# Ledger of designs, part 21: VHH binders against Integrator complex subunit 15 (IntS15)

Target 1, 373 residues: Integrator complex subunit 15 (IntS15), of Drosophila melanogaster (Fruit fly) (q9vpf9)
Amino acid sequence: MSMSIDSNKLLLRKGDMKLDNYPTCAVEALTRLETLIASRNKQNMVMQIISEFIFLERTPKDGDVRKSQALPISQMNLFQEFQLIIALIEYFSRPGRDATRNAIFLSLFGSHLTPQRSKLLSRLISTAVSGSVAPLLSSAGTWMQQVGCKTPLSLEVAQNIVSDFISYSRKTPEQLKQLPMVGPHFAANFMVAVADLYLNEQRSPTLNPPPDALLDTITEWMMENPTLCQASQQPLVLPAGAIAMPFTTPLAGLLRWVVLAPLVSNRSAYSNLHLSLLRALQQLVSSGESTALPSQDLMQIVKSLQSYCARLAESKTDPQADAAYQKCMERFAQAVQIALSSNCITNQIQLLCLLESLPPHKLMKIVIEAHKK
Short names: E, the ipSAE of ESMFold2; O, the ipSAE of ESMFold2 at other seeds; V2, 0.75 times the mean of E and O plus 0.25 times the DockQ between their complexes.

## First folded at step 4 (VHH)

Design c9 (from a13 with V96A K97R S99Y Y102W H106D Q108D H109Y; framework vhh_4orz_3)
Fold by ESMFold2-Fast, scan of step 4:
Structure c9 (fold): chain B 373 residues (1-373), chain A 120 residues (1-120)
Amino acid sequence: as target 1 above (373 residues)
Amino acid sequence: EVQLVESGGGLVQAGGSLRLFCAASGFTFSSYTMAWLRQAPGKRREWVALISSGGYTDYADSVKDRFTISRDNAKNTVSLQMNSLKPEDTAIYFCARDYSGWYLEDFDYWGQGTQVTVSS
């Protein structure tokens, strides 16, 4: 009765697509989104097309639950979910503009996901990793940065990769060895996310080390590609008018791993990862970059070390004689020295004060004194 | 093109107040729900406050009764008044536009952000 001109045009476009022709209707919808995504005045139309023709979602009735609190209900069976994954792999593999692909990916899997879309996203990304689908992985990397690399959404993606490729591996899987070359931005953001899952008291009540194969994979990546941390700082290819969320680097999270590792592990891979992080910091610094290490992230490492020293005190153990603590402080002092020497740390004064509160360590004391005037 | 520009951030003592502003351009501002989100260092991005085109407001539990969102459609601005600030409110604050009307947290554009630091 009260159709607007734009609603009539949408209905005519829908008339060209039939739900009975899945996944053809999804492929046709993706093509139509290429035109519509450039017009921000039609975002509600874009979302309706995605919901109806791509994800086959049914809108709950307003009488059953309030629309603003209701999530769409998926009508897809398992075969249609498989068909959609294949269609998306094929779509993102086509030659085309990166900005358009990134806009479509962000519209499909924005900052608010239903459980069904979240599970499809995880399966889609694992398929893209396995098949080395570079354009899709680039869009996924952009998506991770836009939603935040440490959000529950990004952590679920990272954990799914660990489950699919790492959990049963005796050595670094071949498809993961190629990931920094195929999708460097995704690989960097994956490292930001996965670093948050392990050796992090903020995430779990205990310092749980990463699986051996995951540690070995990331160590190999960092040793072979010193610029991988810089990949997370590259300008995003976004649609015209879109505003990029601030970049993050894996440096702080991986530094937490190597600094806290002596408390739970004696694996040599941590020493190799530490050396690669020092090289990455030095190369990033020499390129004129700053703000690579937020002081708040480093202060969390200090808090973990304080907790460890408190436990040593309860056991009447001298932290200055504890081999694990000495190794933690040696690695931490080396990294802080490189970072401070070139203004790589933001808001350093409070960090230096917290470092002074730790039981004395010879190298760390020298570093603190060198930077206190 | 859509642009959102935040201002008003800074350093403030615990218990203090700040007012953030967001200047919007490139779209019919009065027709869109606007929101504030924040990302603390090393933490996940979180939604803070929302104001609809009709003036309905909603707030995250962590800021309820301390923060107030408002809009001026004549000036294409959305504002966030932050009272009784706590150290845990330290974050980069982003202005965002909601496009969906289906979910409260669906946003298609964000500003570059403005830093808010609350010291003890």
Scores: ipSAE 0.000, ipTM 0.132, lowest interface PAE 18.6, mean pLDDT 79

## First folded at step 5 (VHH; framework vhh_nb_b201)

Design d1 (from c43 with F103Y; at its last look DockQ between E and O 0.15; V2 from the best seeds 0.00; counts 0 for: pae E 17.4 > 2, grease 28.6 > 24.2, SAP .714 > .668, placed apart)
Fold by ESMFold2 at other seeds, look of step 5:
Structure d1 (fold): chain B 373 residues (1-373), chain A 120 residues (1-120)
Amino acid sequence: as target 1 above (373 residues)
Amino acid sequence: QVQLQESGGGLVQAGGSLRLSCAASGFTFSSYAMGWYRQAPGKEREFVATISSGGSTYYADSVKGRFTISRDNAKNTVYLQMNSLKPEDTAVYYCAKDYGLEYWSEFDYWGQGTQVTVSS
């Protein structure tokens, strides 16, 4: 850390913020951050205020070079964490500009998260879902796109929502069911994250299906909200000079669910989800950098099917006689046909060659022949 | 823990080309956007280019059409191909682990930098 960090501590101690007045000092800090963030020359001061007065962190004592990159140490107890969550809910519920809320949220949670900040973020977002706090969920959606929906932090948030609202309940709470209406951008990004957590051999050595209630919830979201998988209803509202990260549609991950599901599940909800995905694909216009079904994601599905067929060979089972494999291929062929017809796939020749390597399926052969030169 | 090591800098004549490389370790490289930033003496560090974990690229206006960022997730390496170099491009170039949040760039992890000098 530089001499400017020490100057920031001096400025903080000359102000009205008093550490022994928690959470009042955090509320005052949030107010002062609005002014400081508008001044792009004061980023070091912003980070020091956040660390010291909002998250109650201190820099570890550095006697060795090994500690020069150590994360700050949280001094916040559980009661103060609860107080901060309430203060943040109230802060983000106030009238104001989306750019300001997003700047504050990204300053709090955009980089250099300690384990304590990560845990608090997950609790904050789950609380916002329970309270249907639309402005906070809008900022969380922007945040999730900016940090990446599949990063460890985003996956932890998604796992916590599943735990809080699905794993502890016999029936999905109304607040989670309404999430697409309250925070559609966050709901879409949450779907990208949970799609990555389940039925994904890159994340787990086995194809672990999503919990039944999660599957039912996602299926209902897709059926009732046909534009949810597309780009946000509104462009990202970011601070001046910020660079928007690209929108990632959940279509590819959810397609992996419905294509691979017959290998591990007979739930009829996957058929309804599949139909919703096909409708979303038909409505999509592909151009430029934003391709709904990148060939790399489809190739991942192929590799999972190849792995399954290798296991069938070890048990001396013919893939053409395996009902699960044939159902996977039927769903895959339907999706590939629609994506090719709507020009949603780049590098389609590579994909078609890989599809030919799979054990044959009647509809997939027709699709390959119709599009291969 | 996080380590970023830049290479490929040097002295080049105006109109020339350089290719910068950045080897990354200590984090899950494929999960993060990576970026290039530069700082001329006495100037604020500025954004040059970023590449998302999925390969989407973004460029500062001053380098669009001349610079190309790319990544190789198998080698944990990000590259910056710099063509049609101008004296204004003279700076220390830093590789950064980046979320595409330019506003907070001073707090991101970066390497020690590699000097690029463009003479006219």
Scores: ipSAE 0.000, ipTM 0.189, lowest interface PAE 14.7, mean pLDDT 80
Fold by ESMFold2, look of step 5:
Structure d1 (fold): chain B 373 residues (1-373), chain A 120 residues (1-120)
Amino acid sequence: as target 1 above (373 residues)
Amino acid sequence: QVQLQESGGGLVQAGGSLRLSCAASGFTFSSYAMGWYRQAPGKEREFVATISSGGSTYYADSVKGRFTISRDNAKNTVYLQMNSLKPEDTAVYYCAKDYGLEYWSEFDYWGQGTQVTVSS
């Protein structure tokens, strides 16, 4: 029982009842949460303060407990959403400890996500990219790893950035082009997410290539930032006792793009991206550091190639005479050789067996034999 | 005090199935993400699966397609359905609150664990 905690909650709730007091009550709540987050077993109160005074949420139908599967409803209008975005940009721009900023960001967006919070998060991150707000983007990078780069929430954020900076813009803004310098961890995690959105038959029944401008942007990031894929391996700055979620590199997903691209595109940018990926893999080998590539993404590449070859068989086309298939296999064999020699692929034997099921390719046969005997 | 109690482990043949349960108390269960981790002897604890308060799920690549995490907010319980079990799944499985976001909390926001042993 704490009277001071109850008094602060009552003060914040009273402030929320006046429109002219917003976003001031949210800023005050953020400041007070820093102390509360450090305390044991105050997380329920932290989440209540966030819901009521930062996101202006209420429980549906006067808080009927029996409807507990119903999420809180945000009462924010568009003007208040804009005010909150500005306030959060300013808050995360303050001098301070990374662990504190990350704890606050994860408290706001790591759980309790209503649809309105998810949309606001996407707008906040897009605004931070436009403003090159490095501390916020650092927290967003940590957030993306903690919730998972391929989860629906992370994919929604990635789709929003593509919409804001690629689809709605006539030319890719300089702020997006410079994202690897401003927020390298977020840029790496964003690449994991967008790699999952395109050229991925688990996400779509057809191989949908990325927009040309997105491909060009990712290719330039990789060419100009050769260690970017390693940014997701940086130690996370989390509050003491927090458990880091596993990192995911963009290497396997981007490899899927360059290997499968000849099936749907003749853009030469994929050749440049492929070269950058090979160099990134070689740098891991030469440094002696191991990065586990997720075998599921590599196996998805094989399965997509198997499906394509089945269609070639139906049309009586020999895969060894098909230029697209040969280009896919050449790129795949080059990458697999480098990755196998470094032992950075999980379940290597299962992958090699699956690779043998594909129609023969001379370089791939050499690669398989070198690693099975 | 946060309390997490895992159950449902045991010995199973390869290719078999088990369903793990984690009963939670001492916090507002529906407000937090829940997760599963595992630790084999001589190895570091590794992530298995996470489910957000809103029901979004994420899986380690080694278990994707075979394991399913779910939650029942009315029972304050998170589940892990484990199908097509392999010997490499042998480990102590731990339930975790906040999918690893313990802020300034002690490491004891983990359950005591339940042993899963997959033969052959």
Scores: ipSAE 0.000, ipTM 0.172, lowest interface PAE 17.4, mean pLDDT 79
ESMFold2 (binder alone), look of step 5: mean pLDDT 83; pTM 0.851

Design d2 (from c43 with S52N S56D; at its last look DockQ between E and O 0.37; V2 from the best seeds 0.00; counts 0 for: pae O 15.5 > 2, grease 24.7 > 24.2, SAP .681 > .668)
Fold by ESMFold2, look of step 5:
Structure d2 (fold): chain B 373 residues (1-373), chain A 120 residues (1-120)
Amino acid sequence: as target 1 above (373 residues)
Amino acid sequence: QVQLQESGGGLVQAGGSLRLSCAASGFTFSSYAMGWYRQAPGKEREFVATINSGGDTYYADSVKGRFTISRDNAKNTVYLQMNSLKPEDTAVYYCAKDYGLEFWSEFDYWGQGTQVTVSS
């Protein structure tokens, strides 16, 4: 049946909300959504309530909400945007109700966002970091896992945090330093995202190092929080009917930082970060929790080293005499040794063949020979 | 109007392979998670696999290691590669929008399905 008593009742309740009572109508909408989200056949109603009463959006004059390429138009003024952020901080700051809180967060900020909603999300999360709002950050961590830590939405959030707390600050705020304690799942997913933004030739033709303050912050997080890379491995608290997306640890991306760093930087923080990453990898292996280093990420490291060696050849420089290359390979061999001895790498044979293509390094040769047969 | 059209089903021997496709229209495909479900005769529809907008995948335990979900955003198409097929995989296979991020899609956002039959 297309129409039911429950459907008619829900439509009537939506129709009597008052837009001119902002932000009260947004707060009331959040409360009503808690009941509606349990119903799988109310998704269109939920999206209409969110659009109309929370984000104050309207359908373009010649279309309806179902028109796929017609984006809703925000009608919020700047004061209403501020009011909404405060209302959302208050709503999401309440402890407990994890499944409900996550369901609302995912409904507000799913994988399809208007530019206005994306801007509001970034401001909301930055505000929550500044305020150490643990329940909101827990929902944000769940959200990053569900949409994917390397998607444009997650990368925008990560870039805004770097901007707000690193680029526009002379010293790293205490609230950012405490993030692993306040929101460990969010901190781990943030590390996945920022690791993808820097020292990554898939995103830029050159190896762009992270800002010094960001590197120092990440290094301190890893040294002080030895279980941080495992924070996303616990089951998500999700509403009925939702499927948990697989977790991603920051190990591979941060390994790329420390392996490639000698090509662009002499900072000793990378040595400390490298040690912390080796310890984290060893702990995962010894605990019996299988967290594979994706062969794709390791192959990207090899590709970057190959590109560097090609540039050395053009300048008539021997890679085996190049101190930066030898440092990269020392760090890489140490990590690969741990991963291979535990069979934590997919397609090991392909990786070993690719590693053999690099100019020789003493430790890496030993590691390859031990597993090549 | 959201439209999903499955194809690629058929009759296959146990141990064989099939590749299902789902052509999508009426929404911005690249922004949404997509999923595959199946319904065997006389049983409830069950989850098979999902892929989010970033390409991360998740599978039901019964198909892990045998099935692979993928997407081509340029063609607005999601795929399910099914290997090592078993008679227990016999079902009508459906694709759906948004599974795994918020709510299950409403019934109007499911395809009509494609039959997969695995003979022993």
Scores: ipSAE 0.011, ipTM 0.438, lowest interface PAE 9.4, mean pLDDT 81
Fold by ESMFold2 at other seeds, look of step 5:
Structure d2 (fold): chain B 373 residues (1-373), chain A 120 residues (1-120)
Amino acid sequence: as target 1 above (373 residues)
Amino acid sequence: QVQLQESGGGLVQAGGSLRLSCAASGFTFSSYAMGWYRQAPGKEREFVATINSGGDTYYADSVKGRFTISRDNAKNTVYLQMNSLKPEDTAVYYCAKDYGLEFWSEFDYWGQGTQVTVSS
């Protein structure tokens, strides 16, 4: 009949989303999305509900085909943003299936976010860390693996956590220190992201060390949580039909920190972190764990050392006499030996060839010769 | 509308090689990740390989070292080079757009598939 309207069409009406019904309409929308997400032919309707009733977004202008390609504009005021954050924390704290929570989180915060959604996501995750909201952090961990830990979106989230809990805090809050216990999957993925942000010449023209408090926090996480970096300890629960993206271990990026640190810092925390990383690598060998180290992070270490040695050559300084270079190479050789013994490095032969291009180091030469034919 | 057309499948002896191709249209190919999946009879579709817009690649453990994914943005085509083929690789191989990041998109962003059969 032409006069009948089902409940779903009534929910999509913009009038029901006015000020006096927020955030209640967002909570109702979340519940309804659980049913719609199970139906794969409803994706356009799911996106409309999320845009109009959860994020309060509006199409800029009706009727113009070229303007219909414009991004939606958020109509949320600051109070409504706060209300939505609280509503999402309450929603994700409900008992329920992990696959459902992960499906909702991925629908809300996929890889094509408006700037307003990206900022809200960062605030939501920081709030969840502060509140130790384990179910939300579990979904955030799944989300970060699926979108990629080193993408701009994930790095923005990681930068916001560093800002909130390290840069603007006199003492690292207990909730951040407990993150590996509350949300181990998110903690591992956060480490991949922050490892990419510091001591990485692909991200900055200079080797910028991490803040001292962040370094100390990461070091403690690694000492207290020896299996945190293993793929088998980071289960991924997705809805039926979804395909898992591979886990990326933080070990290779953190190794870059400890190997390059002597070029810019003498903090003893790097020695402690180095020992923890060697133990974690040894554990992979002992357990038969198949976690792969991304070779690109290891090759970036070589490139940074090559650049440093080129500067030594310009000043006529012998790398064999440079204490910083010798310490970098000792740490690198120790880690590479263990990693090669575990067969966990991708492109092993390519890495060995690049290592031969560096000025000779006695321990590294022994390691290379032991693994050549 | 997004269209994906796989080709290059066939019958091959164990230890042999095949190269699959996927021609894409209806979207800005160079801006999206592309992937390969496979489905053996009576089994769920499984991930094989993906390549993002920047050229980074990821592989399932069962094919790592034997299969290579690549893309040609000028031809709007993604490839899968399959070497050292085993009977367990027998499946219909599907090309997919926006692998892993848009799992909520309709599954009609998949091609019709190309059969690969590996005899012992």
Scores: ipSAE 0.000, ipTM 0.209, lowest interface PAE 15.5, mean pLDDT 81
ESMFold2 (binder alone), look of step 5: mean pLDDT 83; pTM 0.847

Design d3 (from c43 with S31R S56Y; at its last look DockQ between E and O 0.35; V2 from the best seeds 0.00; counts 0 for: pae O 12.6 > 2, grease 28.8 > 24.2, SAP .78 > .668)
Fold by ESMFold2, look of step 5:
Structure d3 (fold): chain B 373 residues (1-373), chain A 120 residues (1-120)
Amino acid sequence: as target 1 above (373 residues)
Amino acid sequence: QVQLQESGGGLVQAGGSLRLSCAASGFTFSRYAMGWYRQAPGKEREFVATISSGGYTYYADSVKGRFTISRDNAKNTVYLQMNSLKPEDTAVYYCAKDYGLEFWSEFDYWGQGTQVTVSS
């Protein structure tokens, strides 16, 4: 009850935050939040200001409650959504401290995203990509790491970008090409997310390859930006007291693409991507101790290859004579060799045992024997 | 009101294992990051592990590889599996919930915590 009283007292004192001045009241709210965000006993007030004045949400009435705890109800029309997107782009483009921008972004788009906020976030980031809005993309990259690049929230953002720039041609793939230069941390985290969406039997029963334009874009990013995978490891600029969530590199997911691609595609872009991934892996090895290839991610690749070999057995086809399987194993062995020689794989013994379960491949046998003593 | 109840602590020999549980109520559990903190006598509370609402995990360097955090959203419960325990792990272990700005160290804990004692 005392928190409700404090919130009402703030609202009563802030006449300049009147709702009939949208989006001006949202801009005023954002400015006010910069001074409130660091205070522990004002955090519920911060969340109420965001809900009421920025996203125009109401608390559910007693009769609106359903089985689960009720979510705030958006009262924003489509025109106000557009106005808010423009206001946010302008706000994040203003000069200011990165820690403050990141604190605001995480407060707006953090742990409690309604479906309406999630949709608005996807549109906001897509607009920032097409407009090359570097400060906003920097905050989006930090956000993506903090919520996790493979979570539903991050995947929704990534899918929206693919939809806008690749699948439906509402924008063009050319506008996406500058992303590594403008927002390298966000670009790296975006690659983690899209790598999870394609050629991944954890998400789909079939090995669905990425759209050709997406594959070409990512391949060019990796070829032209040799340090891009290192951008995922940049120190975060967070407000005091915040806990930095662990980074994830795109290497494991993209490796899954290039290793599994021969099962579904003959596009030469996968060979170019593979070479760029080997170069990137070597750079991470030389820069220090890193667990760039978690064994769990590599075991997903093994499971997909096992499934393919089981289908070959049903048709009485020898995997050692299957050109696609041999190409998969050649690429896999090359990457595993680099990672094992530098201890970049967690739980190496478990992975080596699982690799032995696959039909024999000459280079992979050499790699296993060199490291399994 | 947020309620967090830790259990599963006790006395264990060095090299042994314990599993801690934290039952949560009073909030929509699946929407919040959950964490474990510990406090040895006379020391400040220190971070042990966190798990995001999406299941992404992070560990203090001192426990990485030995401890595993997990969550069961159907049971509103977060777990800490502690293996290869050392005397240095002796502390009261507290379950924590993100205070609404999930990336700040403003995690709350409620209740007594659970004592873990590792004998040499």
Scores: ipSAE 0.000, ipTM 0.306, lowest interface PAE 12.0, mean pLDDT 81
Fold by ESMFold2 at other seeds, look of step 5:
Structure d3 (fold): chain B 373 residues (1-373), chain A 120 residues (1-120)
Amino acid sequence: as target 1 above (373 residues)
Amino acid sequence: QVQLQESGGGLVQAGGSLRLSCAASGFTFSRYAMGWYRQAPGKEREFVATISSGGYTYYADSVKGRFTISRDNAKNTVYLQMNSLKPEDTAVYYCAKDYGLEFWSEFDYWGQGTQVTVSS
């Protein structure tokens, strides 16, 4: 059985057109974006190129007057998504200026992500962790700082990493264990995000501990990488006209884990993590502009302890006789004392008043009295 | 459609205080950074302050320590508390979406502005 030469040419041309257009058009678009981003007055053109040629999106074609909150519609199939991930990994692996890579990454994955772009970003970063792709992870770290480590976008990325490397893996892969060496800024920002996901009553109605493998991984990171919490303090390399967002350390969120852990866990890893956090607090450089322990995070710890003590009162249990509460307060008092000595807390008078609202603890009482003037 | 409406401007003596408000609609406010910019007559618009969706703040050096940006996600409102005002702070103040980083946003949205005048 034979086909016309024209029929064969038509079939080949249709296949070649798709192959010639994608992912080649995305790679070409990235090159054009480097020039256009430098112009700053071309933002609408940059967004159109990204939408049409990189993410293969279209705007809703109906001229509905209710266009508020309208999002572009993705037309990518699964194979094209995979092709784009490979192309982006290759692009970010090329030698080049950090400012250029960061400008492109932020243009692709800024604060305005469709759900489809957010899912692709999460898959891209997980692939970069698996491949130990340091330049991409460096840009991802900058991205997390710029959009905020605790925002829904950053939390989605963090949840995806936990899912891919902790929940659906029998052993934590070596690539995740080595992340602080490959991408220290990203690892620090990832810790900020996951610290917010667990043992945090603002995110869940109960104190849900982190998975054991995640806890062990973060504890090992902190023990083996003494400067990891300082990784975000280095100046960002950003394109002209971009405003650097303040860094966030993971110290406050991880402090919440170790302080609240006795309420829900007997794991000894929390003791090792606590020691690493105390060491990190002692080594902090005074900043003066932002704090390693924002008052918001400390208030969350106090609120959770107050809720626990209210439950103790319902069961007629004295908090001062409760071993879990006493261990929480011992860890909290040790951290607060060091943080005050290292100048890592703002609004110290307000903090001391909040701590006095908790049932008494011997060490905490000493700390409060020593710092009230 | 993104809408930003500023209020709270006016005339004030040097050393005084004002609080600006910006009501936002047409987008999921809690997901986006918000900022304040200002423009004096005959000058280019300049950055004043930003607050991320996570509550992180950043200020221009000229206002650091005197101005405070805050947000109320329940009311879809961002605020700028301006203390120790100087005549140099006289400008139209604009609320902005997305940190004010132009090339990373598909839209460059600004309010209509509110006049702040600081007399000597």
Scores: ipSAE 0.000, ipTM 0.256, lowest interface PAE 12.6, mean pLDDT 80
ESMFold2 (binder alone), look of step 5: mean pLDDT 84; pTM 0.855

